# VHH binders against p49116, part 281

Target 1, 238 residues: p49116
Amino acid sequence: EGPLLSDTHVTFKLTMPSPMPEYLNVHYICESASRLLFLSMHWARSIPAFQALGQDCNTSLVRACWNELFTLGLAQCAQVMSLSTILAAIVNHLQNSIQEDKLSGDRIKQVMEHIWKLQEFCNSMAKLDIDGYEYAYLKAIVLFSPDHPGLTSTSQIEKFQEKAQMELQDYVQKTYSEDTYRLARILVRLPALRLMSSNITEELFFTGLIGNVSIDSIIPYILKMETAEYNGQITGAS
Short names: E, the ipSAE of ESMFold2; O, the ipSAE of OpenDDE; V2, 0.75 times the mean of E and O plus 0.25 times the DockQ between their complexes.

## First folded at step 20 (VHH)

Design pa50 (framework vhh_7n9e_1; at its last look DockQ between E and O 0.77; V2 from the best seeds 0.00; counts 0 for: pae E 3.2 > 2)
Fold by ESMFold2, look of step 22:
Structure pa50 (fold): chain B 238 residues (1-238), chain A 119 residues (1-119)
Amino acid sequence: as target 1 above (238 residues)
Amino acid sequence: DVQLVESGGGLVQAGGSLRLSCAASGFRFSEYGMYWGRQAPGKGREWVSGISGDSSYTAYADSVEGRFTISRDNAKNTLYLQMNNLKPEDTALYYCATYEYSGLPEDYWGQGTQVTVSS
């Protein structure tokens, strides 16, 4: 038994590609996003409860929740990533695509609505001043979600999610003892993650790095990577 | 040179007990989660139980929870499955597995040990 997460799971340091280009471009954005994705996958794989569930269950869980983990990572790292600047560059690119007639009006509307929802989510998390422990437990809650279709071992997954919820509750009550509603305010932000489209996230952040392969299809390979290789991908070292 | 060798299977009457062992070599055993799976005749593989590298977490299929106990001895590079109150539906080839060893593309499996529970 023991806590679901240890202090090592609270550390979540994103290192941006260096140097930052004078003008943001697709390659810089894709490398930055890839570092966050690999950091998020390495984080998930390091959790002992995740290790106990077996590879097929692990792959299914991450396929179901990778976009939610990634979005929580964007919110947590928004300042170090200069996320607002990245999103502004993407919006400018979309407006140029209208001018050049490269995309349908309906698709552009969908993408702009997604960017607005993402900005609103990140702003709401910043206003709540979510700390690193709270982010770690929120990520665990979305990771161990038993209600995604096609999962096996759902009773064990539910047990781990309940433990993450209990530990978050204990942490918030201890650390923010005079803020009676903090836990509720934090938890009501989670449904907004389901509004985020995996396909649009791939288009916004991963168009130039993965080629035509979806994140869903590479999850088994990312989860099998050696830890030293993860660290290279997270920092851009080799 | 990764090897997983299961032992401890056999024929046992319903209600009985067996302890399975899995001897591991060729990798740093303590760094990897391990699990037991089983395959009954004519059925696909079924995950039975798993354990984290440091033993801090265990997980069980609903069909075996409360009856089976997974454990490991990292000093001996050995994984165990204590099976109590066995039922005929527990009859299967039991195998241990590790997650991907560094540099390998797939899970590494043992050859299995047969458990047969007579009614």
Scores: ipSAE 0.368, ipTM 0.740, lowest interface PAE 3.2, mean pLDDT 84
Fold by ESMFold2-Fast, scan of step 20:
Structure pa50 (fold): chain B 238 residues (1-238), chain A 119 residues (1-119)
Amino acid sequence: as target 1 above (238 residues)
Amino acid sequence: DVQLVESGGGLVQAGGSLRLSCAASGFRFSEYGMYWGRQAPGKGREWVSGISGDSSYTAYADSVEGRFTISRDNAKNTLYLQMNNLKPEDTALYYCATYEYSGLPEDYWGQGTQVTVSS
């Protein structure tokens, strides 16, 4: 078999909604996050190894890891999104909610801790200067995780994850030959993704999009979309 | 509209072979991953094998790995499953499906083709 990812799969270009509002609002944040989510889903679906897995397996994998993929996408696209500005706006909104006694102190603490973890993750990735090739393979390692409960065909998933790990190792060793420990520094960042709550990610980025419906409940529908529908969502044309 | 027509099933002795075919129409066949599933009486649907649109990747359920081979002919819009060393446990209704076509109902499968393996 050829490489797990082609140059097409390494390319990951987020198109932001335009024009940018003078003041950030829920609609702009949700539309931006939605575009990134659809871009991430389309990316996963375009991988031949992913296409080869059955519908139930594909759906289960993405349901289990969408928050990890989304968070890697946030880190990769942090500059394009002006993520620090978005997070600052969210923090400001939370401060206003505290003043109005609309949310419990415990809930606000959980959300703030999540934002700090997200900022730390994105800053760590930026400090390491993770490139597009590395992001693509990290996403593939996350996508092909055989250790989520309830998965079928775990040996095939593990095979694809190991292929992703091998190809990442080959790339890093050749491209960053002077930095013997770079791969280890990159890989130890991944466990932090598992500690981030998908429910809090939904609340921060998708409240305007999903309402009372969870992201994992819409994933089967997103994965069944035709290529033209994905392109429309990614560019905001539909 | 998507149409999937399975064929090639039958009665075979344990250790025997069968080749299943799925004739597809109504969509751009080469752009979509395809898979084979099966359902034995009284059991739920089980994924058997899948293949990418360009045929560069295949995947198999652990129960059939090494015995079954999935392939496709994009010029003929046809999906195949070569089944070797068949076991009584392989007895099921076999169906083909495409994952990525918008508008397929959640529980869609073709009419299927029955495979019965006698010991």
Scores: ipSAE 0.614, ipTM 0.832, lowest interface PAE 1.3, mean pLDDT 85
Fold by OpenDDE, second read of step 21:
Structure pa50 (fold): chain B 238 residues (1-238), chain A 119 residues (1-119)
Amino acid sequence: as target 1 above (238 residues)
Amino acid sequence: DVQLVESGGGLVQAGGSLRLSCAASGFRFSEYGMYWGRQAPGKGREWVSGISGDSSYTAYADSVEGRFTISRDNAKNTLYLQMNNLKPEDTALYYCATYEYSGLPEDYWGQGTQVTVSS
C-alpha cells in the first residue's frame, strides 16, 4: 500500500476574496472562511484513502472534524488571511452586538474565550514553524479520527490515522533529525482543537453568509461540489 | 447516462466464496471512487467496501475485513468484490455505487445481485 499522502496533498493554497475592503465587513470574513472551509473539504476529497471510505463515513468524518480542519487551515493560512485582522474585526462586530444587548454576559465570555483560544492556537503553530507537510499530516490525523461518536468502520479509520501518524513521524525524523522531540511537540497541540466549540466557530465566521443554515447541513453539498466549479468561483469565472 | 450492472450473486454454503462484478458505463470510471453496499432483509443499506479511483486505496467495513477484497479494472470499467468465508449474516442484496463527491450530482447504484449464504 502506497503512502497516505503525496506531495499533491501538501499544497494548500487559499485564495482570498478580491478586492480586500478597507473595512473588513461580515461578508468578506464569511466569504474568506467559506473558501477555507471548501478548500479543506476538497483537500480531504483528494486523498485516495478518503475516497475509499464509504459515502456516509466520509460525510460523518467531515461533520465530526470540520471545525478542527478549519482551525488547522486558519493556522496554516493565517498570514494569507491576515487572521489577526479578521479576528479583530470579528471582535469589533461583536461589540456592536454587545452594545445592543443581544448577548448575555456568559455568552460574551464564551465567545471571547474562544477567539482567544483560536488566536493562541494559531500563534503556537506559528511559533513551532509548522511546514506544509506537517500540516497535511496533522489534518489527516484529525480527519481520520476514529474516536468520534457514531462512526462506522472505526478499525479502518484507525488504520488510516495510524498511517498518517507514521508518515508524519518519518517525515519529521528525516527533515528535522536534530529536533528529537519535534513530533511530540507538534502532536501535543492537537488536543487544543477539541476544546474549541464548532458552534462558536460557526457563529463567528459563517453566520453572515449562511444565516441560520448549519455547517453540518451544508457539508454534503460542499463535498459534492465540483472542484472546477469551486475554482471557477475563486477566479470569478462562475 | 450512468449505468451500473451487478452480477455474480447466488446461493452458497457458509464458508464458501463468491465473486461479484459490477459493469459501469456512462461516466469516466477511472476518475471516480467506487463502493459496494448491501441490504439485508429487514435492514437498511450498509456500506461494505470502497476503492479509490486509482485503486491505490481500499477500505472495508469491520464486518467483512479480512474476508472480502475489493478491486477494479479501469480498462474494463468493472468493479469486483471477492467474498471469501461467507457467513449467513452476509446474506443480502449487493449493489455497486459511485460516490456523491465524485462530481456527479448524486450517487448511482445498480439493481443489485442477491447473495444468499446458507448455514
Scores: ipSAE 0.761, ipTM 0.888, lowest interface PAE 0.5, mean pLDDT 90
ESMFold2 (binder alone), look of step 22: mean pLDDT 83; pTM 0.841
OpenDDE, look of step 22: ipSAE 0.646; ipTM 0.847

Design pa51 (framework vhh_7n9e_1)
Fold by ESMFold2-Fast, scan of step 20:
Structure pa51 (fold): chain B 238 residues (1-238), chain A 119 residues (1-119)
Amino acid sequence: as target 1 above (238 residues)
Amino acid sequence: DVQLVESGGGLVQAGGSLRLSCAASGFRFSEYGMYWGRQAPGKGREWVSGISGDSSYTAYADSVEGRFTISRDNAKNTLYLQMNNLKPEDTALYYCATYEYSGQPEDYWGQGTQVTVSS
């Protein structure tokens, strides 16, 4: 059996809406986030091992891990997205909402904690200088997680996760041979992804897209889209 | 317009073998993952096996691993399921489906072919 991921799966190119507005608004943030979400879903769908698991299993995996995949995508694409600028705008909006008594103090604290965790995660990945191969395998490890409740075919999922871990190890040992602890430093970042609230991610990045529905409720429909439809969402072309 | 036509089912004794086929048309077959599912009387649908578009990866339900083999012939637009050491518990309507076609409400299964395993 060949490698779990090919060079095409390492390529992860986000095309941003242009031009960037003078002042960030909900529409621009939502469109940018939506493009990243659709790119991430299309990436997952293109993996032969993922295709082999079947529609129900594929859908369950992505519904369980979309926030983790999205957050890895934010870290990987942080520079092209100007993520620091987006997060600064959100923080400024939240601080103004406190002064105007528009949001409860408890909710603001939850959202600020989420933003701080997200910033810490993205900064840690940047400091480690995670490359495209490493991101691809980290996304594969997250995608093929056998330990989410309600999953079927957990033995096959575990097999694919193990293959992702082995291929990441082989890559890191070969490419960064002098950095004995690099793999350990990378892998200890992953548990933080599961502590991130998908509900808060939806509120921060997807309010304009989903309205009163959740991202996990639309995942089945996104995964079922034809390749041309994904490409339209990724590039903004219809 | 996607069409999936299953064949190869029948009545067989426990321990026997059958080979199912699924003839596909209306889409770029080699670009899509395919799977076999089954539904026993009075039960919900169960995923049995799947295969990537390029045949590089296959997956199986625990209940059939080691006994069933999925394969495809992209030149003939045909999906196969080789079923060995059949058990009475394998009795079901077997159907094929594509993973990625979005054009119709019922695209997750074809008409099916009946497999009956006598005890």
Scores: ipSAE 0.576, ipTM 0.817, lowest interface PAE 1.4, mean pLDDT 85

Design pa52 (framework vhh_7n9e_1)
Fold by ESMFold2-Fast, scan of step 20:
Structure pa52 (fold): chain B 238 residues (1-238), chain A 119 residues (1-119)
Amino acid sequence: as target 1 above (238 residues)
Amino acid sequence: DVQLVESGGGLVQAGGSLRLSCAASGFRFSEYGMYWGRQAPGKGREWVSGISGDSSYTAYADSVEGRFTISRDNAKNTLYLQMNNLKPEDTALYYCATYEYSGMPEDYWGQGTQVTVSS
């Protein structure tokens, strides 16, 4: 059956909206985040094992893990996105909202805790200097999670997750042979992804969406988009 | 304009075999995963099997694993399902689907291929 991921699945090139505005606004942040979400969804649908699972299973899988994939994408593309600048702008806006008494203190605390968790995650990945192959396998591990409620074919999903874990182990042991504990340092980062709220991610990055649209509701449409429709936005080739 | 046309169904006795075919057109067949689903009268749709565009990966519902084999011929734009050791419980309308065109029961009413397994 061959390897779970090929070299083509390691390529993950985000193309940012141009030009960057002088002052960050919700529309620019939302467009940037949407491009990353689209890239992440279409990356998933390009995996042969994912393609084999069937439409209902594929949609359920992505709906369950999109926030984990998106957060891994934020960490991987942090420099391209100027993520630190985006997060600083969001924090500044939240601090102004506290001072103006526009939001409850409990809600602000939840949002700030989310931002701190996200910053810590991205900083830990940067410190570990995670490479493109490692990011691809980490994304595959979270994608093929058999433990989400309502999933069909959980035995097949578990098989593909275990294959992703095995191939990551083989890659790290061969490529970083001098660092005996690298794999352990990488894997202990993954549980933090499940502690981050998808609702808060939507509020931080997708507030510019027009109308009453949730990420959960648009996932089936993104997965069904033809390759030609998203190549310019997703592959990073202008 | 994506089109999917199923064939190969019929009446067979328990323990028998059938091979289903799905002729696809209107899209780059080899770039998309393909699926077999089924629906028995009075029951919801059930995913049966799937295969990646390049044929490197297959997956099966637990109810059919070891008995059914999915395959494809990308040069002929054709998907196959080899069904062995058929059971009365396998009696259903079988349809094929892809991400570009979902062979939903609503879209495929009367277009699939009927498999009837007698006890």
Scores: ipSAE 0.594, ipTM 0.807, lowest interface PAE 1.2, mean pLDDT 84

Design pa53 (framework vhh_7n9e_1)
Fold by ESMFold2-Fast, scan of step 20:
Structure pa53 (fold): chain B 238 residues (1-238), chain A 119 residues (1-119)
Amino acid sequence: as target 1 above (238 residues)
Amino acid sequence: DVQLVESGGGLVQAGGSLRLSCAASGFRFSEYGMYWGRQAPGKGREWVSGISGDSSYTAYADSVEGRFTISRDNAKNTLYLQMNNLKPEDTALYYCATYEYSGRAEDYWGQGTQVTVSS
């Protein structure tokens, strides 16, 4: 068998809704986040090793890790997304909610702590200057995680994760040969992704879905979409 | 609509071989992964094997690894399962399904093909 990822799997291009509004609103943030989510799921579905595991296993993997994939996508696309501007708008909205007593203090604190963890993560990835190949392999390591509860076929998933780790190591060693500790610095960032709540990510970026559907519940439907439907969601054409 | 039609099952003695086929229509076959599942009387549904759309990757359940080989012919829109060294515990109804289409959807699974292995 060949490498786990091809050059086509390194390409990860987010198309933002156009034009950007003068004042950020829930609709624009949700549309932008949805495009990234669909791009991330389309990326995962295109991996031959992922396809070989079958749909029930594929659905379980993405259900378990969508928040980690989404957060890596936010970090990778932070510049094109103007993520800092989006996060500032969300913080401003939270400040207004505190003044108007519309949310509990405990909930606001949890949400603010989540935003700070997200900013810390994105800043750390930016400081490391993570490239497109490194992001692709980090996403593959996260996707092929054998240790989530309720997964089946864990031996096959572990094999694919180990292949991703090996190929990342080979890439980093070859490309950044003078930086002996680069791989270690990159990999120690990953555990932080599991400490961030998927429920809070939904509240921050998918507010239009709050009270209607959860991301977990729609994942099976997204993975079943035709390629044209994926392209429509990624570009905003419906 | 997606349609899958399985064939090739039958009765064989332990240690024997069978080759299953799945004829697919209604979708761009080469763009989707395919898999085989089975259900034995008194047991739950079990995933058996999977293959990527381009055939570059395959995966197998531990119970069949080394004995079964999954393959596909994209020009013929057909999925295959070569089963060697069959055991009585391989007795089951075998189904094929696509990556995009869950085996839980009636319209995306055929009737299945029965494999019976006598001791």
Scores: ipSAE 0.553, ipTM 0.793, lowest interface PAE 1.5, mean pLDDT 85

Design pa54 (framework vhh_7n9e_1)
Fold by ESMFold2-Fast, scan of step 20:
Structure pa54 (fold): chain B 238 residues (1-238), chain A 119 residues (1-119)
Amino acid sequence: as target 1 above (238 residues)
Amino acid sequence: DVQLVESGGGLVQAGGSLRLSCAASGFRFSEYGMYWGRQAPGKGREWVSGISGDSSYTAYADSVEGRFTISRDNAKNTLYLQMNNLKPEDTALYYCATYEYSGRHEDYWGQGTQVTVSS
């Protein structure tokens, strides 16, 4: 077998909705997040190793890790998205919605903690100056996680994850040869992704888009889309 | 309209070999992963093997690894499964599926090819 990822898998270009509204609103935030989600699903689907695992395994992997992939995508595209501005708008919107809807104090605390964890993660990745190759391999490590409950073919998934880890190590050693501990600094960031709630991500970024259905419930439908349909969602040309 | 037509099944003695084929039409074959699944008597559907669109990656269920080989011919829009050292427990209806339809469409499972391995 060849490399797990090719140069085409390193390219990850988010096209933002245009024009940006004068005041950020739920629609703009949801559209932006949806484009990133679809770009992430299209990226995963294009990996030959992922294609080989079969549809049921593919669906289960993405349903289990979509929030981790989405969060890595937010960090990678933070500047293109003006993520800090979006998060500020979400906080403002959330405060208004909570006051009107009389949501519990415990829920408010959970949501604010999630926003702080997300900001810390994105800031950590920015400080490390993670490049496109490193993001691609981190996404592959997250995608090929054999430890999610209910997965079949776990031995094959583990082999693909190990291949991703080894190729990342090879890349970092060749490209950042003077920075002996760079790989370790990068890898210790990954466990934080598992601490972020997918339910809270849905509330923050996908309110008004999904209604009463969860992102993981629509993933099987997204993965079955033709390439042209993905491109339409990514560019907003549907 | 996506169409998948399986062939090559039959009766074979334990230790024997068979080669299954799946003729595909109605989609850009080389852009999609392809899969073989099977349904044994009295059992649910089981994933057997998969192959990437460009043939660079393959994957196998533990029960068939080392015995079965998946391959494809993108110029002919055809998927293959070479089955060696067949065992009675390999007896099943074999069907092919693509990423687009995941083998869950009932018509595709009805089009499968029967493999029967005698003891």
Scores: ipSAE 0.538, ipTM 0.783, lowest interface PAE 1.4, mean pLDDT 84

Design pa55 (framework vhh_7n9e_1)
Fold by ESMFold2-Fast, scan of step 20:
Structure pa55 (fold): chain B 238 residues (1-238), chain A 119 residues (1-119)
Amino acid sequence: as target 1 above (238 residues)
Amino acid sequence: DVQLVESGGGLVQAGGSLRLSCAASGFRFSEYGMYWGRQAPGKGREWVSGISGDSSYTAYADSVEGRFTISRDNAKNTLYLQMNNLKPEDTALYYCATYEYSGRLEDYWGQGTQVTVSS
């Protein structure tokens, strides 16, 4: 059936809100995170194998893995986003919220542990110098996960995941032929993504969203947006 | 204004074959994924198969894998489902569907074509 991903799926260009404010605020952080989320959803939707799956199935896949895709996107775009600066601003905002909202010490500990796990993940990916093709295939591997409950096409999803794994292997062996252990180093990074809480990601990056609506509840609506609407959200055009 | 019209259903013996067609209009057919779903009496809708807009990828429900083949003719704005080795359990009203990316959770389903498989 041809390759799972084409060169167009390797291109992953985040456009940050401009100008960056002198003092980071929740609106800027939320807008930046939202752009990355929309870019990630548009990326997934553009894959022909994903498009071939039924609406219920492909929506369920994205609802289950959005935090993993988002975290991979944060790592890939860490420099463009100045992620370390954003995380520092979130910590300052969190400390101010503690004074106002009387957050427990246990909650502070959970949030700080999440930030440290995120920083460690991004640092490990940067140290490995993961390229755009490798990121694209890692995203495909987490997207086509057959082990989420309620899926009706598990054999097809597993086939697409295996195809992503095989194409990543072929790419790494061809491009980094002298580093026989590179693929293993890359793949052992993936389990860490599942240890990061989607609820904490929502609190850190999406605090500007109003109402009690979770990210997983809005994903079906995001996936059904027109391409022009995605372009507007990704670039900030209005 | 999306319109989908299914045809090709009928009565067939177990082990037989049928080919369903879906004529599409009102949208840029080649840019959208297309799907077949079915609904048996007293049951909810079941997704059967899907195909990408460019025909490069197909997917199937586990229950029909290896027996059904989805295809499309973008020049004719037509979707097909080749059904082989039919079973009584395949008896259902078969719908053609597409998803307009409009921010709504509404799906476009045709009126359906009845497939009845006798033992």
Scores: ipSAE 0.534, ipTM 0.816, lowest interface PAE 2.0, mean pLDDT 85

Design pa56 (framework vhh_7n9e_1)
Fold by OpenDDE, second read of step 21:
Structure pa56 (fold): chain B 238 residues (1-238), chain A 119 residues (1-119)
Amino acid sequence: as target 1 above (238 residues)
Amino acid sequence: DVQLVESGGGLVQAGGSLRLSCAASGFRFSEYGMYWGRQAPGKGREWVSGISGDSSYTAYADSVEGRFTISRDNAKNTLYLQMNNLKPEDTALYYCATYEYSGRGEDYWGQGTQVTVSS
């Protein structure tokens, strides 16, 4: 059967739009987020086990976990993205909306709490000093989650998740042999991902670019696009 | 255009064996993962087995694990499924499928080949 992940799956390099504007506008934020989303989806697509599941299952999996994958990506790429600065900019933009009375008090609270949770999660991951291998395995565990409703081939998905967990365990044991509880410490962070609203994430990071189009609706197209097209967009007009 | 043509199906008694083939054309076969699915009467499509482009990874549904073997010959652009110890519950139309990650990004599958296992 072979390993679920290889060294090639550890590489996760996000290229930010250039040049960085003096003022982080909505477009820059959305473009940055989109690049991360595409990178995350194409990462998933590069996994041989993922290739073996079929389009319907793959699409369903990504639809179910894109917010979690995206969030893990944010955590992993937090420095490259200047995530804190982006989040601050998002808050500033939200303040404008607040002043225009476009949002209810309850909605404002929800959005702000979401931003807080996101920042806290990323900070917690940074404190744990999660490395590229660990991120890869965590993303795989999140990707191959069998507990989402409406999934097919759940038995196989579960097997892949278990394999990811086992490989992570082996890696942690080998690499961090002196830290007996590192695996547990890492895994207990995953539940926080489930507490984050995909709708709010979409609103904060993507509405300025895709408008009223849902991430759910574009996921099939992202998964189907050639990597060359994606790379061309990164190196071209940004 | 991507084309997949399955063959090798037929009627077999329980405990028997079949070997399915899938002839692929219209894409860079070795660069894409392939998989077999099946659809039993009155049921939806079921994932059976998958294999990566370079054959470095294979996977099987629990229901066929240890009985079926997926393989491919990239020089011949052909996918195979060796089915041993067949059971009546394996009766289904078997499809081969692939991702073709072009700009259109479609999954492709063939017309299927019928496998019938009698008691």
Scores: ipSAE 0.029, ipTM 0.388, lowest interface PAE 3.6, mean pLDDT 88
Fold by ESMFold2-Fast, scan of step 20:
Structure pa56 (fold): chain B 238 residues (1-238), chain A 119 residues (1-119)
Amino acid sequence: as target 1 above (238 residues)
Amino acid sequence: DVQLVESGGGLVQAGGSLRLSCAASGFRFSEYGMYWGRQAPGKGREWVSGISGDSSYTAYADSVEGRFTISRDNAKNTLYLQMNNLKPEDTALYYCATYEYSGRGEDYWGQGTQVTVSS
């Protein structure tokens, strides 16, 4: 077998809606998040190892890990998204809601804790200066997670995850040879992804897209789209 | 327009071999992963094996690993399953599938080809 990922799979370019509005609104945030979600799904489906897994298996993998992939995408694309500006606008809206007694204190606390966890994760990745190859392999490691409930091809998934880990190790050791503990610092960041609620991610980023349905409910439909349909969603073209 | 037609099934003794074929048409075959699945009487559908569009990766269910080999010929738009050391429990209707042919949110399978393994 060749490498798990090629240079094609390292390329991850988010095209933002343009121009950015003077005042951030739910439409702009939802459109931006939707483009990142479709880019992430298209990325996953383009991996030959992922294509080789049965359709039920690869659908189950993405349904289980979409929030982890999305969060890694937010960190990777934080600058092009102006993510800090988006999160500041959300925080400002929540603070105004507290002042006006529009939301319960418990709900506001949950959402603020989620935003702080997301900011801390993105800041830690930025501080480590994670490059495109490292992001690609981290996404592959979370994608090929054999420990999600209900999976039936766990031995094959574990093999692909181990291959992703081995190739990441090889890359980091060759590229950052002077930093003996870089790989360890990167890998210990991954468990934090599972602490972030997919329900709160949906509320913050996808309110305009999903209405009363969940992201994991629409994933099977997204994965079955033709390549041209993905390109349309990623670029916003008809 | 999209069509998948399986062939090559039959009756074989335990320990024997069969080679299944799936002729595909109506889509860009080399751009999509292809799969073999099976359904035994009274059981649900079971994924057997898969192969990437470029043939660089293959995957197998634990029950067939080491006995079955999936391959494809993109010039002929054909998917293959080489089945060796067949067991009675391999008796099933075998069908091929792809993302394109499986539909968009609906289960859709080809007619299949019957494999019967006698003990």
Scores: ipSAE 0.597, ipTM 0.829, lowest interface PAE 1.6, mean pLDDT 85

